VHH binders against Probable acid ceramidase (asah-2). Designs and how they scored, part 9

Target 1, 379 residues: Probable acid ceramidase (asah-2), of Caenorhabditis elegans (q09551)
Amino acid sequence: RKVDNPDFQPNCLVGGPDIYDPAQSEKVLWFDVNLDLPPRQRFQQIAKAYKKEIHAVFDVLNYFLTIIPGVNAWELIGNMTASALDKGMIMNPYRDEVLGIAEVLDVPLGNLVFLNLFYEMSRFCTSIVAQTEDNKDLYHARNLDFGQLFVWDIAAQSWGLTEALKKVSVNINFFKNGKLLFKGSTLAGHVGVLTAMKPHKFSLSMNAKVQPDIINVAKWYMGAYENTDLQFVMYFDRWLFENCDDFQCAREKIAGVKLLTGAYFILGGANPGEGSVLVRNTTSVQFERKLFDGANDWFLLQTNYDPDKDPLFIDNRRDPGNACMNKLTRANVGMKGIFTVLSSKPNLNKTTVHTVIMSVTKGYFETFIQKCPNPCWAF

## First folded at step 1 (VHH)

Design o10 (framework vhh_ozoralizumab_d1)
Fold by ESMFold2-Fast, scan of step 1:
Structure o10 (fold): chain B 379 residues (1-379), chain A 127 residues (1-127)
Amino acid sequence: as target 1 above (379 residues)
Amino acid sequence: EVQLVESGGGLVQPGGSLRLSCAASGFTFSSYDMYWVRQAPGKGLEWVSEISTSGSTTKYPDSVKGRFTISRDNAKNTLYLQMNSLRPEDTAVYYCARVEPYSSGWYLGDYYYMDVRGQGTLVTVSS
């Protein structure tokens, strides 16, 4: 644990599964994205609504990058990314979607693309998929933790980047041919989805690996790879929800895709037992865990570590999260129960940007902004 | 009405070259990734090449890589396919196609969907 962490043992919330009510938490705003519009226009309404909040995120990142006096690192990174874009760094429609946002924000395209790529490398997440006792419903939920090491505010007892990212958290209804296609939770300015659900079909949350292939990202950015079928997870997630209509399609595409970096894919479906964690490396499935692989495996929980690896001792959210799920018991799996587990410290911590609760079978999707009052873990 | 009109096909000897053109109308050509597909007599459709909206990114299967070059002129709303070192097995009807917007950026064979396709232009490679 780092010195700024409270002296506090991780424990489940006392008083049982109904103690923490999501109705008492702040909800993010909903926006419509019409995929029938030209790509450049699709995200402009959200960009206009969040222009100042997105600039505040840029300000925090620019401040963090002020490492060398006299060097404008933010401008340099933007120019380097613009150079990579000229070599086909991102594919359409995603490139034109980001361009449309950049026009509204009045920022260089390269800096906005860098922000989108930075979200791809997000660390410290907790995802849970759990089957109700009557087998009628599946709940899928996650905490997105981001902003650790980015400007600690001593007076506010909070991370500057985390607080800025809370203010750009949004929900999107994606429409195609005049019909709702899927729902996503994301950050304004990002054209990918971090967490998404196609109602009554399937759900997905992606967790980043703490031990990433950063060298692969750097090599790809420099144009070293000849294999042009490598993809960023954020764009693949968008493609997946636009092209798959069930759990099996999603599972097969996740298993077969070639990725720039490895990731954890937590997948939920509409039928009993349709819950999986796929541990992906760049070319193949390393591990797959499924609901009811063991008779008592009514839930799966994934943080940011391979199942056969111990979490770093200063970042053990896996063990307390599993303990809290077992204390909840299967009988209490439901929206309030699973939300209570994700509101238990340290799974809820100072880096937690938002919490998403999904039920594919009910068609339920919401994103919540939670406070973590002291005593609260810094990460 | 969205239209794609191919031209430039014909009879050519093995080792020869042809340049195909596709004239696009009825939509904002510069907002779409485009591709060429072909269909040999009695065979299914085969993907030949893809190009990004700006023309900066191009994709080719091994069967034509190094021999075919896709390009575009957004000012003229025209897509091109330069075919060099032609072989008898390149004999096919060649179609210009607009990549479905929701699938743009993916070139995984069976995952590509054409939302608009032209009428085709016949290329025959024979002595």
Scores: ipSAE 0.000, ipTM 0.138, lowest interface PAE 18.5, mean pLDDT 77

Design o11 (framework vhh_ozoralizumab_d1)
Fold by ESMFold2-Fast, scan of step 1:
Structure o11 (fold): chain B 379 residues (1-379), chain A 125 residues (1-125)
Amino acid sequence: as target 1 above (379 residues)
Amino acid sequence: EVQLVESGGGLVQPGGSLRLSCAASGFTFSDYYMYWVRQAPGKGLEWVSEISSDSSYTKYPDSVKGRFTISRDNAKNTLYLQMNSLRPEDTAVYYCARDEYSDYWGEDSYYFDYRGQGTLVTVSS
C-alpha cells in the first residue's frame, strides 16, 4: 500500500511552472560502428572507452549473485554460458562481436554473453509513438527502466544497478558500405539494440513483459531449442535494421519471427499513421494496436502489460502516462512536449536508466540521462 | 571535442552574393540538424536557416526566404549557406550552430547547444 506516499503520486509536468529543457540534460556519447569491419573489431572502441564502467556493472551483478556464502553463482552462470557458446548456440556475427568485446575487457566470455542475454529481460519501460497535428512528423520515444531490486544505496537513494547502467548508456551510428545504415541506443558491452531508428525509414523500441518467463532461458541452456529458428530479441532487432528499409517490412518480419520470450514491439514509420504496437508471444501476434484505429488515436503508449490487462497498482505507468499525453494535446506533439511527458512521474522513476527521443521524418535520435530527485517512486 | 569553424564572410555590395562554410568536427555531423544564426550589431541572435541531417528538410524565416539556401556535405562534415541578393540589413556575424532540441517548427528558436566563433558579413557600398 503506497497510495499515501508522496513518492508514489503522479505528477504530470505539462503546463507546470517549470518546463524542463532537454538541452540542459546530460546526453550520452556517440560512437561509430562499421559493420564492414570483421565482427571481432566492430565494438572494441566502445569496450575500450567504457572498460571501467562495464567492470562496475559486472561487480554489481557478481555481488547480487554471490549472496549465499560458499556459492559462486556468477562463476557457475559464466561457465554454463561458455558451454552453450561451445555448442554453437549463439549465431555469428553476434558471437564474434561479443568475443571481440571480451578480449578488450579481459573478462570471461560466458559472463559477458550472460550480460547480453540478461538485458533482453528489462522489466519496466514506457514507449510512446505520436503523430503531429499537421501529420508531417511522427515522434517515437521511450524510458528504459532497469535495475529495480538490485542493490539499494541508502545514502544516494538510488539503485546500484540502475546508476551503473546510466554510466554505460551509449548511442551508436551503424555504418555499412561507407554509409549510415541506422542509429541505436544501447549499453556498452552489448551488441544488440532495444531502441533504434533507420532515418526516414522506420523506428523500433522493445518493451519486456512483466510476467517472469525465465523458464525459456533455462530450457535454452539445457538444449531444448537446438536446431530451431528461435531468435533473441536484441539480435533480431539488429537483423531487422540491417535487412528492412520501411515500416511494412519491419512489421511483417516482427509478426513472423519466432522468439525465446514474448515482447512488445513499438514501431514508427515515415508515412502519416505509421505507428503500431505489436504484442508478441513466442510464435505469433496476440494483439496489434495502430495509430488512428479510432479517429482520435493520435498516440499509442505501451508499458509492460497486455492491452486487455490492468497494470499492478504499484506499477501503473500506463494510466498516468496516457493522462499526461492527453493533457499535452496533439497540438504540442514535438521533441520538448514528449520529453516533458517522459520526465513526468511515475514514468520517470528511480529505475529509469535513460530516455530516448526519435523522429523518423526529421532523422533525429538522442539519448538523455535524467535524474529523479525525491519525491520519486522507487519502482 | 565538438568544434564548429565558420569561414567565407567579408564585405559585399548590396545585391551581391556570398557563400559561408562551416567545418564541423568532434561529433557525427550526419546525425544532427544544423542551423545558421546571425547577430547584427547591437541586436540579439536571429535564426536564419535550418537543415535536417539528410538534407530532406530545410526551413527559412520570411526575412531571408528565397534569397538564402542552406546545404550540407555529410562526407566532408561541412555546412554551407549561399546568400544571394544581399541587403544592408543582412550585415551581421553569422554562426554555425547545432540544436538537437528544437521542435519541428523552429522558426523562433534561438537556443543552440554548440555554436562556432562566427564570420562577419558586411553589406555596404
Scores: ipSAE 0.000, ipTM 0.133, lowest interface PAE 20.2, mean pLDDT 79

Design o12 (framework vhh_ozoralizumab_d1)
Fold by ESMFold2-Fast, scan of step 1:
Structure o12 (fold): chain B 379 residues (1-379), chain A 125 residues (1-125)
Amino acid sequence: as target 1 above (379 residues)
Amino acid sequence: EVQLVESGGGLVQPGGSLRLSCAASGFTFSSYEMYWVRQAPGKGLEWVSEISSSGSTIKYPDSVKGRFTISRDNAKNTLYLQMNSLRPEDTAVYYCARDYPEGWDYESPLAFDIRGQGTLVTVSS
């Protein structure tokens, strides 16, 4: 039995004074990506706008990897990734999109591809889908937590990588054939989407597993890539939004895809009850949780742990998050209510890069940068 | 309350220049594609220019291409139209307009959600 550390104690903001102040939350900038352009050109304007901020992310990673005197680990990782790209099958257009960014940033392709892979595999998250009491609207929201153990700044009381990633957080309107196709929240330099919505159609957020099956990634790096049908989650998510127009299509494609790593897919739709969490391994659906599998299952919350596993002691966001949603009640499901839950500690913590709020039925999509004032949990 | 307020119109001689401004308030300006559209006396609305939320994608019809320049300042919530080499045919009321909110499809630059009150540009000797 231990005395609770104040920085670890959960605080549910629901039912208290209204602590949500939109003026305290910075909104990220919107950019257009025209998918009708040649792949190399699609992300170049974002790369030009964020060149300094993306280089700052590289600087933090390079500094962290300065482990062995006389060994440039960042260059070695870049060279290993470039070698793997030459041996493995990578589907265009994604490779050429990353190449176009690398040209603007003046960085080796292998290092930028490594950064793209690192984003999908090395983060903690909280995702929520919740149905309003009148069944008219579904809200889908998530916190993206990234930067644990990457350069603690004693003076600022913050993680260096988390603060760098806040500065590269952007929203994208993806256009095809002159029309808006879908909206995504991402990090400048990344061509995948981890949080996205096709307005009035469906929404998706992907959470990483704490203990993913990485054997296929290891095989890919070694040049022993046996299954050409295997997809990276970040590229699959882009493909999904370009090729599906509703919840049912998205659900079936997520269920059928073969992946290099397992992941949690949190899916929202336009019709009442269209919300689910698919727990994926590399080849199959391990489990699916759906809205209203039980009569009172009006929300689903997913962090980074399988439903039958306990969270790590230092990272229990699941139980406080679920308790806070139950305190909110279904009657108060809405943008403000869901945002209040995701602004409650420890779901909001020192590693939270951004918060995305979506409503498929309303076509609403926005990304917020939140501050987590002390006491605030470091992990 | 969402508002768009245009300014900078006036009387100018052929070959002259004017700069129009549009002050936006009551919404997140940086989240919206913006348009300039115009209406000549006794005619329908005509699209003049389009600019994406970031300013990275810009489009013009052939009638103004090379003469007009659209720009935006997201920090000041202001949209601009620099008009050079003005012709009598450019005489119109010019409107600032925003795209539909929150990812609505648009097929035409005239399919906009909100427009301002307009500013009159008269090109005459």
Scores: ipSAE 0.000, ipTM 0.114, lowest interface PAE 23.5, mean pLDDT 79

Design q01 (framework vhh_7qbe_3)
Fold by ESMFold2-Fast, scan of step 1:
Structure q01 (fold): chain B 379 residues (1-379), chain A 123 residues (1-123)
Amino acid sequence: as target 1 above (379 residues)
Amino acid sequence: QLQLVESGGGLVQAGGSLRLSCTASGRTFSMGWFRQGPGKEREFVASISWSGGSTYYADSVKGRFTISRDNAKNTLYLQMNSLKSEDTAVYYCAADSTYGLFLTSEPYEYDYWGKGTRVTVSS
């Protein structure tokens, strides 16, 4: 089905007169996190810097949940999450890292952990890995789309949660034994990374599935996974970058981990052809797409749908994104080319929080906050 | 118009260290260091992203040189350790002021260049 709506007009910028200027993108700040510090202290500087902005995110979530008649869902969810944590459902060091943030913010631990878990239920993302024509470089990039259905502002024509999340977008340099270990893009208040790269080693972005396993989340709250090896995707990403030094290690660990909910793992490496999408369910790899599975598969693009399923017509970013990459051509794969594709509508939309551009070989990592001027799709 | 001024060059013995600085007259995006030895074309040394969060090094200097920046001072630095005779060159600071949010090792991607500072490494 086609959407006959001016807000749903694809506008691939490749070779066109409408050029989005990267110099007009809003600033994302860099912070250092020293993993040699006690876990409780690691994220406190970021939490102090963003205390007001993080509280604004909580206010949007609290408003949304408390609008349900007859139920104080915010308090209930916070108390249920705290109960699950008391059963040891989240491993250290992540539990103590989140606890340190909660102390700075002066919020209940359960509600902060719920915020951290909420990412696994978000459904909108676009990730790309693409191999240059000379096979020397691999570029990895993503749009993080978050905040759909959370407080529409009629005057600003924007989503309240998306605008709040833009203001808490940060870049982190993670240090261990006095040296840079890896770089990540995240949201202040999270201890997990949404997008990360170990310079000259490997990169990762994670996309949520449209249909998360809600029953499995309910089982977690009831303690069904107590004393198990079950991992949350956002915390598993942190573990991966602390324990793997190359694409192959990362691929094997992603394939073997048991997860609370399924996800798409988009993985890039330092060697030619090291690019893949692992479609994970909770217990196994459902399937894997690799660069050059077909001779002309010089890029992979993943949104929030299994490759064998059609996207919903109101959030079809896959088809326009693939068309824009094909228009770019392999000869023009580079930082500016890939940024242009992710600045093209509807891959850039009203829910787009930020855009990350990475090159493992060059050690490049940067996060941009883009504006989506009207006409711009709301979803 | 943007102007870049390098400093910190000089004569140093092999195994020694030098720190180069480059001060910009205004805001810059991606920045890099290039060098040109006698009878050679300009070669890439190191680059750094606008935020200072990403760096890229030529293989010949990895582990010996460190690029950094202080955006509050509009200043770029290159810390050079374990210097070799092969490091003898004029070192140029480069900046991209247009679409310069991207890290690059290519000289033609930089819009502004300093006049260079000479580094001589003796045996």
Scores: ipSAE 0.000, ipTM 0.306, lowest interface PAE 16.4, mean pLDDT 80

Design q02 (framework vhh_7qbe_3)
Fold by ESMFold2-Fast, scan of step 1:
Structure q02 (fold): chain B 379 residues (1-379), chain A 123 residues (1-123)
Amino acid sequence: as target 1 above (379 residues)
Amino acid sequence: QLQLVESGGGLVQAGGSLRLSCTASGRTFSMGWFRQGPGKEREFVASISWSGGSTYYADSVKGRFTISRDNAKNTLYLQMNSLKSEDTAVYYCAAGSPYFGIVTLHEDEYDYWGKGTRVTVSS
């Protein structure tokens, strides 16, 4: 019933008057992280450069969580997270990496760790992997949508958390043994990766499920990690890029890992046809979609819903995104084409923090901050 | 202070079996075995998550060695079957961070180490 979903009608820029223009989008800054340094030192340069902007993210979260009279929920959450850390519930090197950031920012460790875990729960994402018509290149791209319902600014017509997160978006070159190991897109203050690429090897974007497994998260806070083989997705992604050199290794590790919450893993590779979406629950693969499972499956698009389930009518980015990809056609798969689809409303909306474009074969990786001019959907 | 003590090493003939044990002075989480042969760098052998649900093995020992643990006894085991001369090494027990389930292959991710137990495989 499209009459019930007027805001989600496709507004594809593809073939329209306003196609992709790089001048209308800002690129984020690049930083080097040397994994050969002691963990505590690895992220301190980024933390120092973004101290003011990271504090603004904390201010938005603190404001939201202190709305209940007589309850300081921000302090409570920070203290509960610190208690879990004192019980040794987060592995090195990630714990010491976050500790080093907390020292630069002069913030309580527990609240910074909570922020890192909060990023794993990002709700709205669109990821695309698409094969060019000549089979020479594969493009992998995503929108990260975050900040829904967190402090609407009437004057600016924007979400306070989304605008704060735009300002902490960064690109990282990760080095090990003096050599570039992989590239990632992240938020300053976060040590995990949700979007990353090992040039000429493989790429990954992770999309959150709309219904996260809250029971396992609660068990972590209660110190029950000793009774589980589960991992946080963001830390697993870091491990994956440090330990895999190709699409096949990455696919097998993603399929076999035990996770704290389910997630969608969108994977791209260096060889023609190396594109997959693995729908993961905590212990197994629920679904796997591959490029060219059907003869005309030259792209895969994943939002935040299982393939056999309909999106919520207020959050239907899947149908417009697929329509815009089909309008683009395979002949026009490339950086500009894919970016234009991710710049089409409602895939681009007021909660879109950034857009990442990757090509494993070209070694291309960039993160863009897009503006969504009015009229633009609020969610 | 957490301490790890290995035992069960010794001299064994090629094709034989040995069971190594590692007893911890307190609670441990992920654990692994590493070895260092004569004139070689220390290398990964096997690792196990706290629950025992996840295990990983080096290709050179896969199918011959089995890692297991008894959390009630704070003890890690390595059952070594079909031993080869190339298995001659000092075997080290290692314990990592409380956060699990990924089984780690990287020496740097283990915080506590035993002093080692020597295994010599003859002929």
Scores: ipSAE 0.000, ipTM 0.156, lowest interface PAE 18.5, mean pLDDT 79

Design q03 (framework vhh_7qbe_3)
Fold by ESMFold2-Fast, scan of step 1:
Structure q03 (fold): chain B 379 residues (1-379), chain A 123 residues (1-123)
Amino acid sequence: as target 1 above (379 residues)
Amino acid sequence: QLQLVESGGGLVQAGGSLRLSCTASGFTFSMGWFRQGPGKEREFVASISRSGGSTYYADSVKGRFTISRDNAKNTLYLQMNSLKSEDTAVYYCAARESYWLPSLYSADDYDYWGKGTRVTVSS
């Protein structure tokens, strides 16, 4: 018998004419990254701008890890990660990009790479791709949820890590050969992208699986993993935007890549009907859902669970999100409509770091920091 | 910047064998061989992953050519057996600087190129 969690029932902001205005939310800052620069220099401006905020993220993680008296777990984890890097855990250009950041921050490379790896595995997300009624535009959007179980602040009624990560959320314009190549949303200190768009070409958001292949990460750390062709999802996303110019290229490369962990790739394109969710195992495509597989499938919504599996009792964002999209209706698909769905509880919750809204056809890309006023789910 | 140097080309009789080598000046991820015959566009021959665990071949050379690499020497090899007149071409070594699978068949998927080594197969 399945038991419904009352805290994960739909609380849709969508009703009649009511649509939230994203202008009411704080926007993150934009930075330029010139890919023609040597890798070590590419992210140093962002690292300088966010040095204090990134150190605050490290402080939250270090505080959590100092729970065990007499063990310097932060130093141990950093040293273990540095040892794994010597065994080829991460490759250039990403290794040198992260090294350049570590130099600006004055932190050991191993600790910064550990933070990047932590982002790879420990995220809850909601991603949506939806086709407008006139078929002219496709909207792609996502909530990034992170920081559950990391330092609850009783006075502020918030998660310490989530609040720290809100402050390091940034947008990047990536340039190559003097021209804009693509736009990405990330966390300062990270060289990968979780959400990105090549204007007028394609968009991508990546969601983590709730049951990751953590044994593969452990094997990689030990250097015992013989398959050195495995890619980190976030760094593969960077490669994808540097090497594909359309939805079909992106789809084929996502289908063929070997990954360190399985993931959900939510892909949007420039042409009507170009929207897909690829459920990836480490070596293969497990499932693929496409816009209009059913006649009325004008949107796809992906959280952190395989389509053929029920969400965990304590984390059912899929059913409320789908209900709110159906209440929105296809006629109201647009920036404000999709933002309203991602501002609906529990898809907006105490662990939501930021919300990204994209339109490939319009070239629109923005990241918003949302408040979740009480009553708001703590997970 | 990364430099690739090919060697081992020459004149060989039909049915004969040649071994091509390509030495890289530094680290490479995936590597491959492409060729350009007289009056033709550059075409894919074979590719290999960094670990050597995955290899890919054009149908025209499958079963006759073997790609391999020695990462300690930063060297890529192409062992060519049962050579045909149609194999006459300039052979180019190619390398990736970034992460990707070795099954890429497009020349546009490679970042670095050697100057080529000529193979001529006579009757």
Scores: ipSAE 0.000, ipTM 0.216, lowest interface PAE 14.6, mean pLDDT 80

Design q04 (framework vhh_7qbe_3)
Fold by ESMFold2-Fast, scan of step 1:
Structure q04 (fold): chain B 379 residues (1-379), chain A 123 residues (1-123)
Amino acid sequence: as target 1 above (379 residues)
Amino acid sequence: QLQLVESGGGLVQAGGSLRLSCTASGLTFSMGWFRQGPGKEREFVASITWSGGSTYYADSVKGRFTISRDNAKNTLYLQMNSLKSEDTAVYYCAAKPEFYSFGLYTPSDYAYWGKGTRVTVSS
């Protein structure tokens, strides 16, 4: 079904007069995280730098959850999460990493842990992996869309949560044994990674499912389910980058891991043709799409819908995104080309927090904050 | 390089108590105790994270054993109460090279090991 709304008009910028140059776009700051430090200390520098901005995220969530008279849902959720932590819901080192952040921010641990888990439930994303025509490089990029239905600002025509999350977007260089191990894009206050690259080895972005199975998370909160074999996606991603040195290792571990929720894993590698989308449920691989499954499949694009399902009519980023990639052509796969596609509406929308562009072979990794000028779709 | 040295093993009567210690030559992350009884494979006993904030126990020792650590002294402890004949084993101290949220229960997940200390529980 077609949405006849000016705010939803696709505007593929490829070949047009409007040129989006990543070099001229707003970039997030880079921080170093030394994994050789005790977990409690690793993220404290970032937490100190972003204390005000992280509190603004909490203010938006608290306002939304405490709008019901006589019910302090934010305090209740925080206390329930703290109770679940005492029963071993989140294992170290991640628990101690979050604890160190909570101390700097002067916030209850349970609420900060809830925020970390809430990021795993990001509902709208676009990820692309595309092979250059000369087969020398693969580009991997994504838009992270978050904040739908969280405090619309009529004057600014923006989502309060999305605007707050833009201000906590950061890049991290993770060091181990004195050497750069991998690069990640994240939100200050979060210790997991949803977008990361090990230079010259492999890259990964995770997209949430529109309706993830969160029953295992709910069971953790109720104290009814304790299973150390099930992993949170964002913490598994941290483990993956510390334990895998190539595409094949990453693919194998993603295929075999048991997860608390299903997700899409978009994977890029260092060798020609190393690009895949693994559609995961909690226990198995449902679908796997690979570069060149068809002779002309030089790119893969994943939003938040299984390959055999149609997007919701108000959230069809898949069809315009695929059309814009086809208009780009393989010959123009590169930094500017891919950035232009992810700057095209509705893939760029009012909920887009940031855009990440990666190239494993070049070792390139950067996160950009984009504006979505009107007409711009709200979802 | 990194060395783990266990101490405190010995002979004890059933129902008695014993405290094991493991001193590391440097900084350690997640640590655990494993044991190997006569004719058995090495099995998990208990583990503790770097901060001491989370502890995990095998069902057979839960409520009887307490794992703790003193990071200022680079020392891991296992307090063993209400000892049974089934607790007779060589006890090994183990340390992980990395900070990971999984694999706290399997010997293959630990890179550094002590030589072991023997615990014998008499009838």
Scores: ipSAE 0.000, ipTM 0.145, lowest interface PAE 16.6, mean pLDDT 81

